# Miniprotein binders against Catabolic L-serine/threonine dehydratase (CHA1): the designs that were tried, part 15

Target 1, 359 residues: Catabolic L-serine/threonine dehydratase (CHA1), of Saccharomyces cerevisiae (p25379)
Amino acid sequence: SIVYNKTPLLRQFFPGKASAQFFLKYECLQPSGSFKSRGIGNLIMKSAIRIQKDGKRSPQVFASSGGNAGFAAATACQRLSLPCTVVVPTATKKRMVDKIRNTGAQVIVSGAYWKEADTFLKTNVMNKIDSQVIEPIYVHPFDNPDIWEGHSSMIDEIVQDLKSQHISVNKVKGIVCSVGGGGLYNGIIQGLERYGLADRIPIVGVETNGCHVFNTSLKIGQPVQFKKITSIATSLGTAVISNQTFEYARKYNTRSVVIEDKDVIETCLKYTHQFNMVIEPACGAALHLGYNTKILENALGSKLAADDIVIIIACGGSSNTIKDLEEALDSMRKKDTPVIEVADNFIFPEKNIVNLKSA
Short names: E, the ipSAE of ESMFold2; O, the ipSAE of OpenDDE; V2, 0.75 times the mean of E and O plus 0.25 times the DockQ between their complexes.

## First folded at step 6 (miniprotein)

Design h1 (from t7i with R7T R13E T16E R29E A30I E33M R49T R51E; at its last look DockQ between E and O 0.66; V2 from the best seeds 0.00; counts 0 for: pae E 3.1 > 1.5)
Fold by ESMFold2, look of step 7:
Structure h1 (fold): chain B 359 residues (1-359), chain A 92 residues (1-92)
Amino acid sequence: as target 1 above (359 residues)
Amino acid sequence: SVKIEITVETDGEEYEFEIEVDSPEDLREIIEMILRFLEELGAKEVEITVEAESPEEARELARLIKELMEKMGFKDVEIRWEGNRVTIRARK
């Protein structure tokens, strides 16, 4: 598709004891650097085609995220030659504002938080367009069926890649993905439903403590809204999940794992050092289960055989730098009591560092 | 609908979340699930605010929450009434 790439599904070897076969779906290779290109691109493209076929009004795109969703919207519009306006919160880093602007999108900085930026977009930007000439396409970050449909294309690709490699889908014992608002998760479920696999391949949804809306909603049996978000995983930092995400998770008995911010940041840095790929905490949360198979097995409710396959959605993201992650980790370590660490995050371990590892 | 806002403190960390219940016939079960979740978290201090559709409904729900919290071993259960809104505060 013009708005997203087919991405590779590749075997990933994690250091340590031999374990199940991990395959990563490399969404960092999307035009916007994340899976968001699939769903947001699909929404924009389908809406624009419908509007242009109708012939009455011209499409224009409006988004309210200074992160992966806004960048995906701007990137898709660049590829489709559509006007795009993105309103970003005031705390959005200059490099992200510049990245969005460099696509050709108009960027307006307003609002202290996403909700305020979104309100400004709707009230001060979208309400003032000439609705006789322009039909707006509003891009929600995750809660739209066309977004889920676009994300579901990764399952078509996964099934095709397994077939072409003569790998039986029956060997797939789980799919690991991070959960923010649930758009990625909804897409995975819809893709699996298309192949009759949603009842057969469990999904392990991963969150960080402090924005674990999915986990809390499942435990209480009702969708919840967090009033405070305290996790550094800003791309997972939505106060709510979509209602569809909650319903799918209950229908298919989706597993939920919550990981501490410190552990996720350490995993991001470890992965970068070992494999030369910078990843966001949302992606690192999912990859953490590749490094910590016991956590994964507990979530799945079974031990993994050496020939079992687990697919991790490496969701990507371009919101942070290595420096951002290192500074965040330094801040967290200065707040801890003294600990002697043995760091597995170096190719050559430090002799005087001992780390207390958790499952 | 009934809005339930929860603030919980556990080991120096604070969590704050909200639930809106459109089907009030299930409110007892939902409140029980909330309190079980708080117990699993190791909650030490809890504040629950209920915003109901009437003062009478809010009062009934507050009494239910107080009953359940005391059953679970929470102490110093305090209730503050404010029209349709009641706040229950307790500690273990």
Scores: ipSAE 0.426, ipTM 0.812, lowest interface PAE 3.1, mean pLDDT 86
Fold by ESMFold2-Fast, scan of step 6:
Parts: C-alpha cells; sequence; structure tokens
Structure h1 (fold): chain B 359 residues (1-359), chain A 92 residues (1-92)
C-alpha cells in the first residue's frame, strides 16, 4: 500500500529467556515510524477516494495530534499529495512540530491539551473552510472504524508470515500490544475475527502506571475517564478508551498489565543497546513482557512451554529520543535517593550566651 | 444519569477518574467494584464525589459508600453535601 508497509514478523531472542518463542511484528518500520500508518492511512485513503470519485469537492485532511497520530496523518497526506493541517497543543516539542512540518503539512499551535487543540481545529479551522469547494477528512487519533480496519491488516500479515515459516497458528498463545485509546487493540481483534481466532488467542494489553484507563475500566466493569495523566508514555496518554475497546474486552479473552514508568524506560534503553533500535515508552511497555516472562505468564494465567509462541506488537513511535529517556531515568533515580537531613553547621557553636541590647 | 468522580492517593501515586452511570439499578454493584479496585490499588486516601439526580439519591449513595469504606478499613470518613452533589473523603 502507498500509505503503509508490510512489516516483518521476526523471532526475537530476549537475553536470559528460554520459556517461550517470541516474535515481534515490526510496526516501527512503517512510513510514520509506527503502526498508525495502517489505520490513519486507511481512513485518509478511503475518504479521499470517495470524495475524489464524487468529484464535487476536493479532500483536505485535518488532525489534532502532535504525536504519532498527527505525524501518521501528515505522512499519509505527503504520500497521497493531499493538503494537511495539524493542530497541536502548546506543549508539543519543537522536534515533533518540525517532523510534521517537514512532510509538507501545515502546523498550528493552539490549546493547553488535546481537547483544546481539537476544539480549535473544529471551531477555528474546519468551520472556516469553504464547504462548497473542500470536503474535510477529520482524523481522530484512534476512535474510527476505518482506523481499526487499517490496523487489522497486520493480522493478515502475521497469519501469512506464520504460514510461510511453516508455523501453526495453534502455537500462538498470546498477542501483546500497548493500549492507549484502544485503536490498535480493536484492529487486532478485528483481524483475529476475520481468521476465526478471536476466541482462541488471548490479547495482553499493556499500559503504564498513570495512564491505565483500560485496566481501570476493565477492573471496575465500566468505561472510565481519567482526569489526570501522569505517565511518561505520552502516546498512551488518552483520557478514555473507545467504546468498542471496552466491548471487545468484555467479549474476548483479554488480559491487562500495568508497568511502572521506570521499568519501561529501562526496557527502552536496554532494547536500544541490545538490538540497535530506538523505541519510545509505549512500545517499550509491550516489549517489557518479552524481558519478563513471569509477568506475561501471570497475565495469561498459565505457564508457557518452550514451543509456545507469543507475538509482541513493536508498535513504534517517535515521541522520545534516547537523550529524553536517559534524562527521565536520571530524574527518577534522583527522586528515589534517600533525603538525609544533615547538620548545616560545620563550625563549633559559640559557647557563651550574650544578651541583646534590645529584645 | 449519575456521575461519580474518584480521587485516590496511594503510597506515592495519585489518580483521578470519573464514571457516568446511566442505569440506576447498577449503581450499588458499580460502587462495590470501585471500592474493590481502590483496595487492590493500595489506596491510602480516597475522595469520591457523586452527582445524583436528586438530593435523596445522593445521600443514600453517600451512606452506602461510607459504610463500605469503613468495612474496608478506611478511617476518618468525612461527608460533605450540596444539593445533588455529595463528597466522601476517607483515609487509611
Amino acid sequence: as target 1 above (359 residues)
Amino acid sequence: SVKIEITVETDGEEYEFEIEVDSPEDLREIIEMILRFLEELGAKEVEITVEAESPEEARELARLIKELMEKMGFKDVEIRWEGNRVTIRARK
């Protein structure tokens, strides 16, 4: 496809592990550097084809993310030669703004957080277009059926690659993926449904502590909205999951794992050093289960045999540099250091008490 | 519908989330699930605010929440109310 790549499914040998066979789906090799190329690309392409076939108006793409979703939209537009406007919150790093602008997309900086940027996009940008000439394509970061459909294509590739390697899909005991809003998870479920595997292959959804909306919703049995996101994994930092994500988790064999930020950062740096690939915290959260099979086994409720297969979605992303991760880890380690109250006076105190001339 | 806002402090972390319940018949079960979740989370301080459809419903929910919190070992349970809105604060 013009908007996404077929990515490899490759055996990953985690150091010190021998309990199962791990395969990674290398979504970090997508044009935008993340799995978002599949879903967002599909939404944009299908919408643009429909609009162009109708012939009455020209398509123009609008997105409100300064992260992987915004970059995926801009990348797809560059490939499809479509006008693209991305509104990003004021706190968006210059590196991400530049990355999006380098595709040819227009970037507008507005709003303190995603909701305000999205409101600005809708009320001050999309509401001002000439609706007689332009038909807008609005890109949500995760909550759209065409996005989930696009992501489901990775299961087609996984099934094909297992067959090509003479591996039975019956050996797959789990798929591990990171969960923010649930778009990736929804796509995986839809792909599995297409092959009659959704009732057989459990999915382990991984979140970081401080943005674990999915875990909380599952444990309470109701969709919840987080009012505060405190995790470094900003790609997972959504206040809500899609309604479809909650419904799929109720219907199918879904497990939920929450990992601490410190462990995720350590995994990202370890993975970079051992495998020469830079991954952001969201991706590192899923990969952490490859390094820590006991966490995975606990989530699955059973021990893994040496010939069992676990697939981890290496979802990718470009939100953090190695320097960002090192600085975050150093800050966390400094905060964990015991604070010792030390006597401030190194000189001997004066032994004589004298009265002040006035009190 | 009933809105439930939860603020919870554990040993080093703070979480804030809200739930909207459209079916009144599910409220008791949902509240029990919330408190079970907070216990599993290791909650040290909890603040639950309920915005019900009537002041009477809010008071009944506040009493249920207080009773369940006390049963789970929370102490210093404080209730504040304003019309249809009630806030329960508790510590361990």
Scores: ipSAE 0.557, ipTM 0.856, lowest interface PAE 1.9, mean pLDDT 87
Fold by OpenDDE base, look of step 7:
Structure h1 (fold): chain B 359 residues (1-359), chain A 92 residues (1-92)
Amino acid sequence: as target 1 above (359 residues)
Amino acid sequence: SVKIEITVETDGEEYEFEIEVDSPEDLREIIEMILRFLEELGAKEVEITVEAESPEEARELARLIKELMEKMGFKDVEIRWEGNRVTIRARK
C-alpha cells in the first residue's frame, strides 16, 4: 500500500524459559512509526479516492491528535500529496509538533486536551473552509470503520506469513495488543473474522493503570468514560472505548490485563536495551506479557505449551525517547508521583457527530 | 438515560469515571456491578452522583444506592441533593 507497509512477523526470544513461541508484528516499521498508518492511512486514502472520483471538490484532511494519530494523518497526507491540518493540544511535546510539521502538515496549537483541540478543529478550522471547493476528511484517532478495516490488514499479513512458513494457525493460542480507544483491537477482530478465527484465537487487550477504560468497562459490563487519566501511557489515554470494541469483547474470547506504569516503563527500557529499539509505553504494555508469561497464562486461563504460538502486536509509536523513559522511571521512584496529567491524548466522546455532509 | 458519575479513592489511587445507562430497568444490576467492582478495587471512599430525569427518580435511585452500599459494608453514607442530581458518599 502507498499509506502503510507490510511489516514483518518475527520470532522473538524473551529472556528466561520459553513457555511459548512468541512472534512480534513490528508495526513500529510503519511510515508513521505505528499501526496508525494502516487505519488512518486507509481512511484518508479511501476518502480521497471517493472525493476525487466525484470531481466536484478537493480533499483536505483534518485531525486533532498530537500523538500517533495526528502524525499518522500527516504522514499519510505527505505520501498522498494532500493538504493536512492537525490541531494539537498545548501540552503536546515540541518533538511531536515538529514531527507533524516536518511532514508538510499545518499544525495549530490549541486547547488544553484532545477535546478542546478537536472542538477548535471543528469550530474554528473546518467550519471556515470553502465547502464549495474543499471536501473535508475528518480523522478520528480510532472510532471509524475505515480505520478498523485498515488495521485489519495486519491479520491478512499474519495469516499469509504463518502459511508461508508452514505454521498452522491452530498453533496460535493468543494475540496480545494494547488497547486505547479500541481501534487496533477492532481491526484485529475484523481481520480474524475474515478467516473464521475470531472465536478460536483469544485476544489479550493490555492497558496501563490509570487509563484502563476497556478493563473497567468489561468489569462493570457497561461502557465507561474516564474523567481523569493518570497513566504515563499517553497514547492509550482515551476517555472511552468505541462501542464496537465493547460489542466485540462481549461476542468473542477477549481478555483484559492492566499493567502498572512502572512495570511498563521497566519493560520498555529492558526491551530497548536488549533489542536497540525504543518503544512507547503503549507498545511496552503488550510486550510486557512476553517478558511475564505468567500474566499472559493467567489472562488466557491456561498454561502455554512450548510449541504454542503467541503473537504480540508491537504497535509502535514515536513520542518517547530513551531519556523520556528514564526520566519517567526516576519520577515514579520519587514518592511524589507527579500526576502526569497526560492531557495530550485524552479523547472524550463526541456528543454530536457534526454531519458535515449537510453544509 | 441516567448518568452515573463515580469517584473512588483507594489506598494509592483516585479514579473518576462516568456511565450512561439507557435502560432504567438495568440500573439496579448496573449499580450492583459498579459497587462490586469498587469493592474489588479496594475502595476506601466512594462518591456516586446520579443525574436522573426527575427528582422522584433521583430519590428512588439514592435510596437504592444507599441500601446497596450499606449491604456491601459501606459506612457513613451521606446523601446530597441538587434537583435531579443526587450525590451519595460513603466509606469502607
Scores: ipSAE 0.516, ipTM 0.843, lowest interface PAE 1.0, mean pLDDT 88
ESMFold2 (binder alone), look of step 7: mean pLDDT 78; pTM 0.759

Design h2 (from t7i with R7E T16E E18T I19V V21I R29E A30L E33M R49E)
Fold by ESMFold2-Fast, scan of step 6:
Structure h2 (fold): chain B 359 residues (1-359), chain A 92 residues (1-92)
Amino acid sequence: as target 1 above (359 residues)
Amino acid sequence: SVKIEIEVETDGREYEFTVEIDSPEDLRELIEMILRFLEELGAKEVEIEVRAESPEEARELARLIKELMEKMGFKDVEIRWEGNRVTIRARK
């Protein structure tokens, strides 16, 4: 595809005694540096093709994100030669604004939070286009069926790569992914549904403390809206999850893990040292479970055997530099911080039954 | 629909979130799950604000929540009524 790459599925050896076989799906190698190239690229490409076939209007892309979603939209538009406008909140770092502008996209800075930036996009930008000439393609950061469909393509690749290596999917005991609004999670579920694996392979969704809308929604049994996001993992920092995310979690075997910012930052820096690869906090949250198999086993509700396989989605992203992470860690260490449990794990007792052998 | 706002203080953590339910028949179950969540979280101080469909419903919900919170070991339960809005504050 022009908008996203097939990424490798590679065996990852975490330091220490091996309790399971880890494989990483390297979404950080996507054109935009994150898995969002798949879903956002799919939405943009499908919409543009439909509009161009109709022939009445020209497509133009509009997004409201200063993070990975906005960059993914701009990158896809650069590849497809489509006009792109991205509205970002006032607190968006200059580095991210520059990355988006460097694709050729127009960037408008407006609003204190994503919701205000999105409202500005809809009322002051999209409402003022010449609707006789331009048909807008609106890109939500996560909440769109075409986005989830695009993300589901990573499961096609995972299944194909396991088969090519003569590895049985029956050995896959879990997939670990980070959860913000749930677009990635939705895509993974849809991919698993396509292969008849959704009822068998549990998904462990990981969030950081301060942006754990998914965990809280599952614990309450109802989608919730956070009034404030207080985590360094800004890529996970949405006030709500998609309704589909909550419905999938009710239907399938889903586990939820919340970890502290300090642990995530330490994991990001450790991964940089050991594997010479920079990852942002959202990505580090999922990878943390590879370094800490007891948290993973607790989330799964069972111990992992040496020949069991766990797939971690290395989702990528570019919200933080190494310098940002080092400064954040130094700040946390200088403050008086209490000892906090490294994970907050929740399993729905009645709805979260693992059936690993029957699918 | 009924809107519930929760503010929770635990050791080192502060949470503020809203939940809305479209089916009034699910309200008791929702309240019980919220209170279970607060118990699991180890909440020391809690503020719950409920916006009901009527002042009568708000008062009935306030009594239910107070009763359940007291059963969970919360003391110093304060209730404030203001039309369809009820605010409950409790401490351990």
Scores: ipSAE 0.473, ipTM 0.807, lowest interface PAE 2.5, mean pLDDT 86

Design h3 (from t7i with E14T Y15W T16E E18Q R29E A30Q E33L R49E R51T)
Fold by ESMFold2-Fast, scan of step 6:
Structure h3 (fold): chain B 359 residues (1-359), chain A 92 residues (1-92)
Amino acid sequence: as target 1 above (359 residues)
Amino acid sequence: SVKIEIRVETDGRTWEFQIEVDSPEDLREQIELILRFLEELGAKEVEIEVTAESPEEARELARLIKELMEKMGFKDVEIRWEGNRVTIRARK
């Protein structure tokens, strides 16, 4: 595909005595540096093809994200030769603004947080286009069916790669992925549904403490909204999850784990050293379960055998440099309150959310 | 719909979130779920604000929440009413 790459599914050995076989899906190798190339690329390509086929207007892409979603939209537009405008909040790092601009996209800085930037995009940018000539393609960072469909393509590749290696999908005991708004999780579920595996393979969704909207929603039994995000994993820092994410978690075998920021940053730095790849905290959250099998086993509710397979989505991301991670870790170590080097694991052992609510 | 706002402090961290309940019949069950969640977290200080449909409903909810919080080991439970709004603050 023009907008995303087939990425490797590779056996990876974490330090220490392995209790299972870990395979990483290397979404960090996507054109935008993250899995978002699949979903956002799919939305943009499908929309552009429809608009061009109709022939009445020209497509233009509009996104409101200074993070991985905005960069994925800009990257897809560069590859498809489409005009792209990205509105980013005022706190967006200069490095991310420069990365987006370097694709050829227009960047407008407005709003204190995502919702204000998105409102500016809709009311001051998209509402002002010449609607006779231009048909806008609006890119949400996660909440769109075409985005989830695009992400589901990674399961096609996983199934194909397991088959080509003569590995039975019956050996897969879990898929670990990070959860922000739930777009990645939705795509994984849809991919598994396509192969009749959604009822069999559990998904372990990982969040960091301070942006654990998914975990809290599952514990409370309905979607919640966080008033403030306090985690360093800004790529997971959405106030809400997709309604579809909550519905899928209610229907399928989903576990939820919350990891401390300090553990996640340490994992990112260890991963850089061991695998020569820079990943941001959101990605490090999922990878942490490869370094700490006890958390993973607790989440799955069972001990892993040596021939069991666990797939971790190395979701990628471009929001942080090694220097950023080192500075964040140093700041945490200098905090007055001692940092607890344990993960908060809120395991949802059963999916009986529907049974908790009177019909 | 009824709006529930929660502020909880545990291990030096402050968490804030809000929930909207579309059905009055679900409100009691949702409050019980929230309180169970807070008990699991080991929360030391909790503030819950509920906006009810009537002052009478607010009083009934305040009584229920206080009873449940006391059962969880919170000893300093303070309840404040402002029309259809009830605020419960509790500490261990």
Scores: ipSAE 0.118, ipTM 0.623, lowest interface PAE 5.9, mean pLDDT 84

Design h4 (from t7i with T16D E18R E20P R29E A30I E33M R49E)
Fold by ESMFold2-Fast, scan of step 6:
Structure h4 (fold): chain B 359 residues (1-359), chain A 92 residues (1-92)
Amino acid sequence: as target 1 above (359 residues)
Amino acid sequence: SVKIEIRVETDGREYDFRIPVDSPEDLREIIEMILRFLEELGAKEVEIEVRAESPEEARELARLIKELMEKMGFKDVEIRWEGNRVTIRARK
């Protein structure tokens, strides 16, 4: 596809004694640097094709994110030659504004947080277009069926790559992914459903402390809304998860893990030094479970054997530099604030497995 | 329609979240699950505000919440209700 790449599925040998075989799905190699190229690219491309086929109006793309979602929208628009306007909050780093502008997209800075930027986009930008000439394509950061469908394509690639390497999917004991609003998680579930694997392969959803809306919603048994996000992993920093995410988590074998910011930053820096790849905190949260198999085993409720496979989605992202992470870690140590490693695991009760093979 | 807002402090961290409840019949079960969550979290200071569908429901929820909080070891439990609103503050 013009808007996203097939990414590799590669063995990752974490330092020290490892009990299982880890594979990373390298979504950091997408055109926008994150998995969001798949979902947001799919939404934009499908919408633009529909609008152009209708022929009555011209498509224009509108997004409200200074992070990976906004950059993914701008990148897709550059590749599809579509006009793109991105509204970003006032605290958005100059680097991200420049990256988005360099695609050719218009960037407007407005609002203290995402909801205010989104409101400005809708009331001051989209509301003022000539609706007889322009049909807007609104890009939500995660909550849209076309976005989830796009993300589900990574499972097609994973299944194909395992087959090409003569590896049975029966050896896959879990998929680890970071959870913000749940768009990635929804796509993974939909991909697994397509292959009849959703009831067999558990997903371990990872969040950081201070943006763990998913974990809290699962523990309470109802979707919740956080009034403030206090984690460094801003890419996971949504106030809510999609309703579909909560429904999928109730239906399928889902586990939830919450990691402290300090541990995530240390993992990001360690990964950079050991494997020569810069990852942001959201990505580091999932990778942390590769460095700490005890947390992973506790989440899965069982010990991993040497021939078991765990797939971690290296979701990518470009919100932070190595220098940003080093400064954040220094700031945490300098303030002498109590920082402790806490893994807050939630495991759904065991469900009866319906096995239709040999029925 | 029913709205639940929770503020909790534990280990020097503050959590502040809301739970939208579209089905009033689920409210009591949700409250019980919230309290189990707070117990698991090891909460030191908690404030729960519930906007119920009726004053009678608010009074019943206030009674239930107080009894459960006391069973969880909270010794300083303060409850206030006004019309359809109930506010509970508790400390360990």
Scores: ipSAE 0.235, ipTM 0.708, lowest interface PAE 4.3, mean pLDDT 85

Design h5 (from p0 with T36Y R49E A50I E53M)
Fold by ESMFold2-Fast, scan of step 6:
Structure h5 (fold): chain B 359 residues (1-359), chain A 112 residues (1-112)
Amino acid sequence: as target 1 above (359 residues)
Amino acid sequence: SPEEVKRLAEEIVRLAEELGAVVIVIRVETDGREYYFVIEVDSPEDLREIIEMILRFLEELGAKEVIIRVRAESPEEARELARLIKELMEKMGFKDVEIRWEGNRVTIRARK
């Protein structure tokens, strides 16, 4: 594909006591440095082909994200030679703005947070295009069926690679992935459904404390909205998960794990030292379970045998530098760990008032 | 009164125990801030202590609105619990009590 790569599925040997066989799906090797190339690339390519085939208007791509999603959209547009405009919040780091601009995309800085940037994109940018000449392709960071479809392609590759290695899929006892808004999780479920594996292979969704919207929604039994994101794993920092993510978690065997920021940062730095690969906190959260198999076993509810296989999605991303992580860790070590009160940190969405008199 | 607030809490705990409710979420709204309490019912003993803490908090805040969310074992149990909680909130002087439900999950909003 022009917009994403087939990535390797490789055995990863974590130091210490081996309780299972770990394989990593190396999504960090995608063109944009993250799995987002698959889903966002699919949405853009599929939409552009449809628009070009219709021939009435020209496609242009519009996204609102200063993180991995915005960079993935800009990277796909560079490869497809499509005009791209990305609106990013005012707090977006210069490094990320520069990365996006270097693809050739136009970057507009507006809004205090994602929702304001997205509103600006829709009301001040997309609403002003010449609708007779241009057909817009709007890119959400995670909540779109074509994005989930694109991500599902990684399961095709995993199944193929296991078969080519003469490994039975029956040996796979779990898939570990990080959860922000749930786009990655949705894609994994859809891929597993295609192979009749969704009821057999449990998924362990990993979040960090302070952006654990998925965990909280599952515990409460309905989707919730977080008022504030306090984790260093900003690429997991969405206020809500997709409705489809909650529905899939309710339907299938899904487990949820929350890891502390300090442990995740230590894992990122340890992984860099031991394997010479820089990973951001969101990716490190999933990899943490490879270093700490007891956490994984507790989540699965069973002990892993030496011949059991666990697949970890090395989702990639570029939100933090090594220096950022070292400074954050030093700061944490010089003071007591701050405690976040869950009671103050979320809002329930209002959905459809039902009048009991009509029921 | 403090006695009425205590009786309401004891009644909610009793109903949750009888109907096997797994999770109770209480949201309290006051001017300028929202508070949320999540109660997972693994043990009746733990639930009683948590409810007592919430009651003291509600009195301190002068709560005008209370939102209770319940996840029950079945849709029938959810509806039964919702009806009983509505009756209790109305007896406590809440004039506007709304109920929303989806399957085995129910949300009750009560305003004075």
Scores: ipSAE 0.000, ipTM 0.193, lowest interface PAE 15.0, mean pLDDT 79

Design h6 (from p0 with L8E L15F T36V R49E A50L E53M)
Fold by ESMFold2-Fast, scan of step 6:
Structure h6 (fold): chain B 359 residues (1-359), chain A 112 residues (1-112)
Amino acid sequence: as target 1 above (359 residues)
Amino acid sequence: SPEEVKREAEEIVRFAEELGAVVIVIRVETDGREYVFVIEVDSPEDLRELIEMILRFLEELGAKEVIIRVRAESPEEARELARLIKELMEKMGFKDVEIRWEGNRVTIRARK
């Protein structure tokens, strides 16, 4: 495919005594450096083909993200020769702005946080296009069915690669993935549904402390909204999960794990040192379970046998450099303040309060 | 199980609502799992009995750390509620109890 790569599914040997066979799906090898090439690329390509076939207007792509989603949109547009405009918040790192601009995309800096940047995109950029000539393709970071469909393609590849290696899918005891807004998780579920595996293979969703909206929603039993995101894993930093994510988690065997920022950064640096690959905190959160099988076994509710397979999605991302991680770790080791804000950092939407009280 | 914990938490919430409510957000860590409760209590007078019931429930789950946040209408009320909750936590066997103030908000952290 022009917008994403088939990535390897390779055995990963973590240090220490192996309790199971770990395989990594190397989404870090995507054109944008993350799994988002699949979903965002699918949304853009499908939309552009539909618009071009209709022939009445020309497609243009609009996104609001200074992170992996914005870079994935810009990368897909470069590959498809489509005009692309990305609006990013004022705090977006120069490195990310430069990466997006280097694809040929226009970058506009506006808004203190994502929602302000997104509002600016919709009201001051998209609302000003010539609607007779241009049909806009709006790219949300995670909440779109075409994005989930695109991500589901990784399950096709996993199933194919296991079959090619003469490995029964019945040996797969879990898939580990990081959860922000749930787009990746939704895609994995949809891929598993296609093969009749969604009821059999549990998904372990991993978050970092301070952006664990998914974990909190599952424990309370209804969707919640975080007031602030306090984790270094900014790629996981959404105030809400998609409605579909909560519905899938209710329907299927889903487990949730929250990892501390300090442990995640140590894992990122350890992985870089041992395997010569730079990974950002969101990716490191999932990989942490490969280094710490007791956490994984506790999440699954069972011991892993030596011939059991666990697949970890090495989701990738380009938000952090090695120097960023080293500086963050040094700062955390000097910090004595406990995480206290988490306890009151969420609200129930008013409609959900009525449902909780009526029960 | 998580479903049993949820049902018991919902029963406590229903009881609190029959009394009227002030907002308390509770975070509990037990055996590597995080349990989050949102409880509403209406008055300092009724708070003692309700908090004792909540803390007893959390102790039955084997909670090692409890974080409670209290919102009050004034800083004076917040300090009074914090004092009451601290005393109750200490009676329940929590050894390390820390209190933070910020306006009319109080955060209490207790660890065994």
Scores: ipSAE 0.000, ipTM 0.165, lowest interface PAE 14.6, mean pLDDT 80

